# VHH binders against BTB/POZ domain-containing protein 2 (btb2): the designs that were tried, part 9

Target 1, 284 residues: BTB/POZ domain-containing protein 2 (btb2), of Schizosaccharomyces pombe (o74778)
Amino acid sequence: MSMNSSTEISQEPSIMKPVSSISSFVFNAGFLQGTFSDTTLIIKGETYHLHALFLGRSPVLLQKLIENNPKGDVHYTIEVETEDPYVTKESCLFVLSTLYCDSPRIPAEVNVCSVLAVSDLLGLDTLAFEASSLIEKSIRPETMESVIRFLDPNFEGLERLKMGMYPRFTSGLFNKAIQVMYNTLVSNWNTEYARLLCNLPFEVIKDLLESDKLTVGASSMARYKLANEIVKMRASFRKQNHIEGKGDESVVLAFDEGSRGIQLVHIAPGAESRRKIWKATSVR

## First folded at step 19 (VHH; from g2 with N107K)

Design j3
Fold by ESMFold2 at other seeds, last read:
Structure j3 (fold): chain B 284 residues (1-284), chain A 122 residues (1-122)
Amino acid sequence: as target 1 above (284 residues)
Amino acid sequence: DVQLVESGGGLVQAGGSLRLSCAASGFTFSDYGMYWGRQAPGKGREWVSGITYSGTNIAYASSVKGRFTISRDNAKNTLYLQMNNLKPEDTALYYCARDQGDIKESKAYDYWGQGTQVTVSS
């Protein structure tokens, strides 16, 4: 335990304490016009003439400013390299502009997915979270395919879908998308969801159609018919697009402890098998 | 009138735990994502953790992942932050904030509370 304590009197300097924001002037003269820019920033081949003071609000850009000018150079040249197709000129302009503002809002005119990509690239966690929250709220049949493609733009499969391309901010989006699909699949499977369902991994289709969270009519026959339509649609898609090596898919009636009533089965390429109309357990 | 009131801060030894609460009023809590931020003495604001309106998407700053847990109770209009294995570097004023909510909303002002002080000593 300390034997004594001390009291310190701080000397407060006499400087102006602004009564109102100067944000409009700084944004127009600084960001828009580039007045007194001291930094050349290059992102994905595009050049931006900006200010280290404001760019330093990005931890990623701050680190690059420090590394590239250890002696306090008066002009900085820094580069952020990425192959990410969601990093676009428009979204970079928007995200960089938020560094010149106190309370930025994401407007409807920008691509929110691209805002998330750029904000993640620049370490702007508040903005990245804001973008991910807006993406989640936007998940509906009309947007589902674009959200799923954003999570897995290269068709890597279930592992990528579960994490997305920016796992710190996208790891919950696939689960939310599936929750929405449980309530919207029946009315959208052959319209808004048609292409999406053809491109989703079999494991996802199986879990979706076998889930007791999905309601399809009053009987197992309604679910069986829907599942067969989707499987047939997927098979036709693979044939039309010359997609090989995936084998076949089928639907069987199943009575098991899970209460699903159907089971989707993947048939290995080249195998000849008689389809079953009944199955006691869902073990494959 | 949007109000956010934080509580649960205090002095705690390194390695200890603390639970912060944020009581929200003046808006439909379940329509908005919420997040915690912090500000250490003489430093800028740092985003700590966020949870979306449905609770299905949760994010953490890398410095707190695995030690902090964010949660929400929409019935009580309350946001929580469970902080475990606290370090002296976690010493800061902690505040909660409401996110934008809807892409169509264009309000410029932040909605955040006065904050609650967390001090971690060795």
Scores: ipSAE 0.610, ipTM 0.871, lowest interface PAE 2.0, mean pLDDT 85
Fold by ESMFold2 at other seeds, fold request of step 23:
Structure j3 (fold): chain B 284 residues (1-284), chain A 122 residues (1-122)
Amino acid sequence: as target 1 above (284 residues)
Amino acid sequence: DVQLVESGGGLVQAGGSLRLSCAASGFTFSDYGMYWGRQAPGKGREWVSGITYSGTNIAYASSVKGRFTISRDNAKNTLYLQMNNLKPEDTALYYCARDQGDIKESKAYDYWGQGTQVTVSS
C-alpha cells in the first residue's frame, strides 16, 4: 500500500526538481556570498574571495591560476598589479561579477570608462569592446571633455589622443570626437567646450579650425573671427593660470586658399621667430 | 524579428582564405556595433573581432590581428570577416553578434546567429 502522510503524492521518478534557476543560485551563493570560494584575488590592494572555475573565464586570470597551482594547499592566491587610476574597486567588482553571468549588461550606473580599463586588464575582449562602443555613442558636447581626458589623462598630446590608453579598443574614439566637434563647435566653443579648447594641443586646434569639414558662416571672415576668439581665449587661460614658455598663437587669413582659408600659426618662444611671422608682408 | 544569418564558411587548406558574411535584419543595423565570435568543438566561445556602429573603431583578438579584417556595409545591412593565412586552430563555428547598442538595453549578448562552419586542414 502507498503512503498516505501527504495531501498529494507524486508518481514521477525519484529525482528532485530545482526550486530556483541554477544561474541565480550561482550568482547569489557564489559571487555575492563567496560560498565554497577557493581563490583569493588581489587587485590594487583589494581582496576578492572567488572561484577559480569562474575566474578562469578571464584568460589573464586563468594564466595566473595555472602559474600559481597550489603545491601544499587547495586554495589559490593570485594578484593583478596595476597603477591605472581607472581601475577602481567598484569597476573591478562589476567586471568580476560578469564572470558569473551568461549575458552581462553594462548598466547606466557604472563608469563605462572604468569598465573598459578593467576588462582590458583582465583580457575580457567582448566586454571591453562593448564598453568602447558605449563610450563612442555617448560622445556629445556635455561628455566631450571627459572622453578627451580619458583618452589622454596625462596631457601627452595628439599622438596619445589618437590612440587612447587602451589602443586595441580606443584608437577610433578621438576621430569620432572630432567629427562630433565639427557639428557642435560653433554653438559650444565659449560654453561646453571652453575649458576643453584651452587644454587641447595647438596642433589639434589648428587642424580643427582649418578643416573644410568645419562650417562657420559663408565667408573666411566668420571663420577668422571665431578662430581669433578661440586663440584669445587660450591666451587668457594661460595668463590666468600662469602658464609660461608656450609662445604665442595667431590667426592669419590664408592667401590662395579660397574664400574660407585661414591659417593658425604658433610662434615659438623667441624674438627672432616672432619677428619673422608678424612681419611676413613687411609693411612698416 | 532580430535575425543574423552567417554564410561563407567551408573547407580550406592551411594558408588559405575565406570571407564570411552576416546578413542582419529586424533592427536598425547602423545603430549597433557588431562582432564575430567563434566556437571550436569542445571549447567555449571566443570573441574574434568587433566594429562599432560608425565603422571608425575596430578591434581584433590578438590571435587573429594582421590576418583577419572586419568590415561592414550599412547600406546592405551586412557584416563581413575576411580571413587570410588560415591556420588549423582557426577551425570553428563562426557566428556574428550585435552589441548592447544602448546603455538601457535589457540584454545585449542574446542576439547572435546560428553560425557558419570553417574547417582548416593541414
Scores: ipSAE 0.595, ipTM 0.867, lowest interface PAE 2.1, mean pLDDT 85
Fold by ESMFold2, last read:
Structure j3 (fold): chain B 284 residues (1-284), chain A 122 residues (1-122)
Amino acid sequence: as target 1 above (284 residues)
Amino acid sequence: DVQLVESGGGLVQAGGSLRLSCAASGFTFSDYGMYWGRQAPGKGREWVSGITYSGTNIAYASSVKGRFTISRDNAKNTLYLQMNNLKPEDTALYYCARDQGDIKESKAYDYWGQGTQVTVSS
């Protein structure tokens, strides 16, 4: 006895589904060993032997690959120029490796600020956002100075602090840092925050210490005393580091119909005889 | 289990508006940053906008800046994307996603929803 059947032959080729072993092969043989590399990528003087297929997942690198192959050459040479000190060989290696992976994770061992810088440079917005989110979540007294320096590495002041160096991804970090400082200043002003408070712009110090979001002890004298200690610390810092031309700072008690507070006053250079605010009352 | 369910997509004329929602469950929503991505047919995934866990840091892709607004309501465990002045190039499957949360923790699985289709006609 025999069976007769007709089979429909598919006109489309069969393609294997991705498996974990192929992902491991791609990363190890491709990225780590450079097997069959077709592209020489140069970033900040460092050379990487990689694959255009994977580099094309970066919109920045894709554009450079398209622009730098007008004759259909077999081997690409592309360069990304930058002066950004946060773009390092280590962070470039990590970020480039994510182009060879599915669902990359930022590990604790890498400098997340440098990952953000490289991700922004290469147009990798998901990774840049994830880096910025991790930086925000890591803001605490022990990290505060490094975060503030990352936002304003050249000490430009409040407007740079508000935006950071990568505004699309850093514009909210300063506000978060200030929120953390409201809850941690009293316990950390002379320890973890000492150097930071000496380097912050006066207007930031003034807004921080005058804010009703900051709680200092049970009385206005506790806030007054803390503010004076910080102003004194800043003055000593300027003297020891030969920082001139920034004038003087002082703290006065300020009262408004039974409400008690403080006011920080900056006396501009050359205004030694000029006083716009006088002590309202003596408090002991 | 982590679940993300998108809604609010549809067909809209160029210049129109849509509001997408992403209902989250299975995790503490307020501890995580959230973002929207999109994928047009034949193209890779594109990040659209993100908002950090506290809501203090919001970011947009340059292609949508000024037209789209991301927001979150932690009381309702919901992420939103208000899309205004829509263009044909905005046509895509839109999905929400959760970030990795903490550098000390690792993502074991992808945390994004099935997506909601947005189609912009001329």
Scores: ipSAE 0.627, ipTM 0.875, lowest interface PAE 1.8, mean pLDDT 84
Fold by ESMFold2, fold request of step 23:
Structure j3 (fold): chain B 284 residues (1-284), chain A 122 residues (1-122)
Amino acid sequence: as target 1 above (284 residues)
Amino acid sequence: DVQLVESGGGLVQAGGSLRLSCAASGFTFSDYGMYWGRQAPGKGREWVSGITYSGTNIAYASSVKGRFTISRDNAKNTLYLQMNNLKPEDTALYYCARDQGDIKESKAYDYWGQGTQVTVSS
């Protein structure tokens, strides 16, 4: 039960204190300069000369490194194949660079959608979530079309829109986009939203315009007028772009609780043609 | 200054439940996405679940999907993690974190709480 007693700090030898961080050296010498690179990584035809130790921070790349265990050549060669158009050279460079950093941050000059795509590809869940959060916060009339395209780049329809292309991180973005549209549709339907509204599935347009969450003027007639303008705009778009065989759309007055005074109706292809033929030949 | 304080950890038997809380201060909580991470002994940090600023977009790590539920109360500046059907491999220090908030933010800040210990026994 004895205690040490300190008296005074004696003269200590001088030693050099570090000025720069290890993380700065790792990024500059390792990532930027490729010093002692031991791995050739190939993503979508592009080649990167990097370090297995840092690439192993990606669960996806770690698994590939384990599978490709070099015994005699001391060099890894691994490939990640994808046809995803959002996986770009620029986004791959950024995302790979985060493996050499302690606190990555998504800068304004990179495409956040592409960062999400590469992060998801490489199993980097924190970065993918950060990207999805930034995309959600960016949803506004000026960005709405690009966000919707990102969710459904191949125009597959409502079920793709609901989940997006990276469901773990994009499944809530469409709902957020619709919530923003409820507050911005009336002032943007014929401007920022014009092309978007023409390309959305009918069921999305129907749900949007019939919703009690959408406020249009003081009366059901204002909603009826807006819905007719949008249906007319969509019909003009189909004619201009030679989109045929999709039938017609119309708006009718419907005074019940689920429609807010209107109902959008899709008229299947061919439903109107029989009446026109009869009318043209009749004599009365 | 930004502060994140986790609570609700403890010792729980396998199959049990815990509810973690993260009290946030020093920033406008409703402007930021939030997430939970964990660090098991001798392992690196693992992302567990995230929820965006509005609460409309929620994501989970595959290891916890279906067992954990993240939520937030923007009026109380509090993030939650309901953990059900706990397994021994869930044993870790759990911490909450704030996302970067705005792509135009020029300074990177890595804000994590000190964490709350969750131990799941046999």
Scores: ipSAE 0.606, ipTM 0.870, lowest interface PAE 2.0, mean pLDDT 85

Design j3
Fold by ESMFold2 at other seeds, last read:
Structure j3 (fold): chain B 284 residues (1-284), chain A 122 residues (1-122)
Amino acid sequence: as target 1 above (284 residues)
Amino acid sequence: DVQLVESGGGLVQAGGSLRLSCAASGFTFSDYGMYWGRQAPGKGREWVSGITYSGTNIAYASSVKGRFTISRDNAKNTLYLQMNNLKPEDTALYYCARDQGDIKESKAYDYWGQGTQVTVSS
């Protein structure tokens, strides 16, 4: 036996009241609260209680749902494995939340590089492209080192830089970074770019400093002086950090200025050193 | 104010070529990345190709890479998609879209056109 008392309620209008949109309800009750979740999703050891209907908007997750349909139960358990350090709990939460939205935006508070990584992992090509486009727009002296590190986090060299870690979406970012550097190198080489220039492959440094797209003062001697300062900075960095086996670098003058009056030369480890050559005929 | 108008669709035999155009207005075209998407009958939307605001970074869906070429002309506010070696599975409504642009933009709108039909016969 139980006691059940009636409770008075507030007056109701005769017409339907305005309510929250269904999209707002889906996001709050579904994604945030997990109401009626039917799927346990595991990414890098983190567990998410979500809904197969919405997860199916990811082609990667849809395939896993199809492959892992439970026997006798209606609950899915699926896992996406990765060792990618850019795939983080925060970025997974954001990207998964976009599956519950119509027109997601990448906000300023989110790590866009990590959004790209998770979007690529989950086959969300529109969001991955949006992230790569935002990264490209962010390229400036203050962000250059972090963008270059994102493209080549393991210091593999020029071929990795050209492609990045997600080649479908990052293959053009290095070229854009180089374009920005042509216009910003002279003002930033010993400040914002100092550490970056020490870590870039020699081939990149050579291409930058020899290019006629780079303007350095009014004379080829200004370019020679800058190039020599950068080479000295790189050598000091290697000595200070006990980096061996990279050989030596030098700058020589090149007359008839097809290379803007200089040439950078790499001397392989153990090779006989070449003396710098001053072209005396350039002043005739 | 944002308007995107696609053109250049039509009927073409398998192995043929078609060039789509997207005329943009109501925004500064050169500040935005652009992309093409498509929707086949009874299927969801599929991203096809994108090109960033500068034209420096270009991406393709695996299903079209090597056959399709995206380009843009910022002076004419126009996006293009050159489609070569067309296959029956390329049959879809093709639409162009603008990317997010400014990370500080507070409105989450999808800006896309009405689309242009591409039909590839065997």
Scores: ipSAE 0.594, ipTM 0.866, lowest interface PAE 2.1, mean pLDDT 84
Fold by ESMFold2, last read:
Structure j3 (fold): chain B 284 residues (1-284), chain A 122 residues (1-122)
Amino acid sequence: as target 1 above (284 residues)
Amino acid sequence: DVQLVESGGGLVQAGGSLRLSCAASGFTFSDYGMYWGRQAPGKGREWVSGITYSGTNIAYASSVKGRFTISRDNAKNTLYLQMNNLKPEDTALYYCARDQGDIKESKAYDYWGQGTQVTVSS
């Protein structure tokens, strides 16, 4: 009204009027320099000198701080144990730094899979979800093998693939990967997907190649030829690497099963010695 | 500019149900993952549930899994949260939020709505 900017300020201000953020000071002096650190945090043998006030934003670390509150001088020593190979010093540094920030962004320079692993370890559900969403968005032929390996790093099979290693955040990623493969298999089966297809469980290969969601060429024989090439590639891979005990695989024409026209058949270990042997030599 | 508007809150008895909606505008909804958070009186914000851009990957906080269901309708630019078997501990201001979207995204993560109050009486 009188062009005066503040009417509640009477004659003398009693305090300074802050006009800048203190967030840069907190991050630089606190996280980067460790000024006034009160906590020794140990993750996977690496030591971090940080602040209980900020670490308490992690429910996992908060619980450990409560359990290990020593008398005398308020010095905390807490440890988070893990053997997860995706938990790295670099990803721990990034994720811990987000505890000192208001609105963290996952930059392109970090390994998003490792960010998911550390954020899950520390109970940082928003960041874990953000990481899983970025991983899903990144699924394409060039990244497919690394995503599948992240879901099942120990080659446990279909059950692990469906859940991933962090089930609350990874359970849908395999389905998305399969959707992408329906549209990219024909162009990539012998290149970007070659090693991946050799290592995928038979049930996955069967469902992929038999699905009407997969479009293969203009003729019905194109699907049969592709399936045979993939089965041959898998058999060669097993032979070259002395992988035994997985049985045999073949492709048959299945005119009575409807529009698919093919069926992939798995012959359990020890069953190869019977009537199915000639089918393997005829599949070529 | 990005706008997120929550609705569907209210007062409900323990064991009851509510359905929250989040109307989104100002961005391409189908390019982003979305999530629900909540803030109870005297507590910090808690992540509740998220759904990725395609709808294929869904996650829940352990405290709500089995009781809450997140969904999205990309044609209507709307995020939903079906809340069943509500407990007094679910009393909070519920808000929706947009995720980062793309690894090269420069936009702030700091987009959330004003929230809708859910109060669960015993």
Scores: ipSAE 0.627, ipTM 0.876, lowest interface PAE 1.9, mean pLDDT 85
Fold by ESMFold2, last read:
Structure j3 (fold): chain B 284 residues (1-284), chain A 122 residues (1-122)
Amino acid sequence: as target 1 above (284 residues)
Amino acid sequence: DVQLVESGGGLVQAGGSLRLSCAASGFTFSDYGMYWGRQAPGKGREWVSGITYSGTNIAYASSVKGRFTISRDNAKNTLYLQMNNLKPEDTALYYCARDQGDIKESKAYDYWGQGTQVTVSS
């Protein structure tokens, strides 16, 4: 073995270098065929017959293997519980397969959002970052609605949108989406963005349309007209879908330092009704 | 060819600071996300921090959040990692890496540098 010396490059013994036939064997016989599997992994009710050695590359799965390591010649049974709708059988198969590969690549055929969800669940930070980077690169008018829904699948509002469902990897995606919208809103508001704009929280619509980063024609009147069209579209959407209790929205011209702008105004549910009662009953 | 060259490592005492640099060449730096990883003796590779191509999405491993800051300078084709409040557990070979690129790329090799050693004395 190697002697202790300051000139030695490594203390590790000489061993065979990996060969391509071994990597192919590992993936085909191991992952695809499940030959000599020692672990039953259960994710969201789906069962996978896999190998603890490779599953241990996931910090999450490694911890569960340690917690469920019965002594003797027994099979491991571990479960990862989640209610996340983005965790699917297909995405789990892909992500688990990466544990049997040296340099996995996310292909165009997979749902990248689901890859991010499973990667985050299993603590695979490199793969989760790769997925988030791909999602960011994909943000355009045609994908905007699906990206926004991925960030806020339960319609929780602005605070969820800013963080997404996997904050370590999604916290910047909303800001990027808004930057894309500044450059694409005018050409897409009544087409690609129509449904999206109807479903966005009022706070987001207000910030988007009031922003100096959005350019609409040469005057405040052009911006006022666009904002009114969007507000009217949102009101029609609520009526057509029987969405009540959201109050009313309107657009007014507003003056501030440096520009003649607009202001989007939201009248909360019940405020106008209380005002009517006050006017009628407050005669003293 | 793609090249990534790390520098700025060294020996520091616990609580100290270092700033790592990664000089990139052979590709359009601003089109790619970048990340830092590290490998301590006897451990596998650990992802440390990543920054997307636009710089708007930044992520950190829980072990370094609040102590490390990733940044990029697209004019200089350089990725940085500011490391503050260093701990002995941070001792590792630090390397930078490029993300896989566009999803339509049919083939990509792993692109990472040779690394720069960071040693934190207790």
Scores: ipSAE 0.630, ipTM 0.880, lowest interface PAE 1.9, mean pLDDT 85
Fold by ESMFold2, look of step 20:
Structure j3 (fold): chain B 284 residues (1-284), chain A 122 residues (1-122)
Amino acid sequence: as target 1 above (284 residues)
Amino acid sequence: DVQLVESGGGLVQAGGSLRLSCAASGFTFSDYGMYWGRQAPGKGREWVSGITYSGTNIAYASSVKGRFTISRDNAKNTLYLQMNNLKPEDTALYYCARDQGDIKESKAYDYWGQGTQVTVSS
């Protein structure tokens, strides 16, 4: 028995080339009005009445449409489960609306971090990259705390900060944040960065304050004084917020080119014979 | 006018390497993130890799991670894609694209180049 191989089809049919605002019609009649919706989509308990043809532009939703054959009147019911707090109804509405558009752009009134979360969830890599690029460009003293919290919402520490919650798109954001802090810390440590510095892991504070990329005036004593002020601020924050069992932090003078003359140390809380720790020599 | 011109495509045997270039003009290159996409015959467009305006944040599709390397040279207004260990499934038209740049931009953009063909023979 003989079967045909693939058939070549002309790629230049004689049909209309669209010059009208069909994207506007599709968006209004389809997304906004729900005309002829054939799919019930459930994300995090919220329900959306949409169209399989457009939802199929998401690789994640396409797979679910294929796996969940219609029952009865060829109506799809698909569900995406997540506990991600950045996946919100507002961000889902925006991201789903982009499936009905040719050239989506992220407007200023949406939460870009939530757009990244939803676009990553739905496998919309271009939109996720666009969101990550906008987040990076927005990193400044006024936004730093929100960006850092987005990278490590559960306070897991340095390794989470380096990757973020969506590693394919967030793994470079922490390094950019640190680069910005090297140039802005001295002017902002007790203002825009105050709460941020209190919540950062000790390892991050240590690396930041010991770095040769941070310039704090003309002397090692200026850096030592700033580091002590930050350590004291962190200690006061822990006391005011009843955060106990974390031990103490201190700053010592060190003759180490990589630390610019200081070293931050973490002192465990179990101190039956506590002593001041003073070092007269360099500790590498 | 914004222009993106890809080059460096060609025919290569499986396991080989190619380096794609994207020459950009008509805008301040260092203000924008850039990405590569590809379109294989009979398939939709697939995002491949992106690099942010500063170069500090780089992303890859899972299918190319570990084999492809994106980079940019802001002094030369050029985006690159080094493709190693090429496979027949990498055969596609490769194009570069510019991101939206600024959250305050009011108009949607559709800026990508014409593309350069990469064909990987087995």
Scores: ipSAE 0.663, ipTM 0.884, lowest interface PAE 1.7, mean pLDDT 84

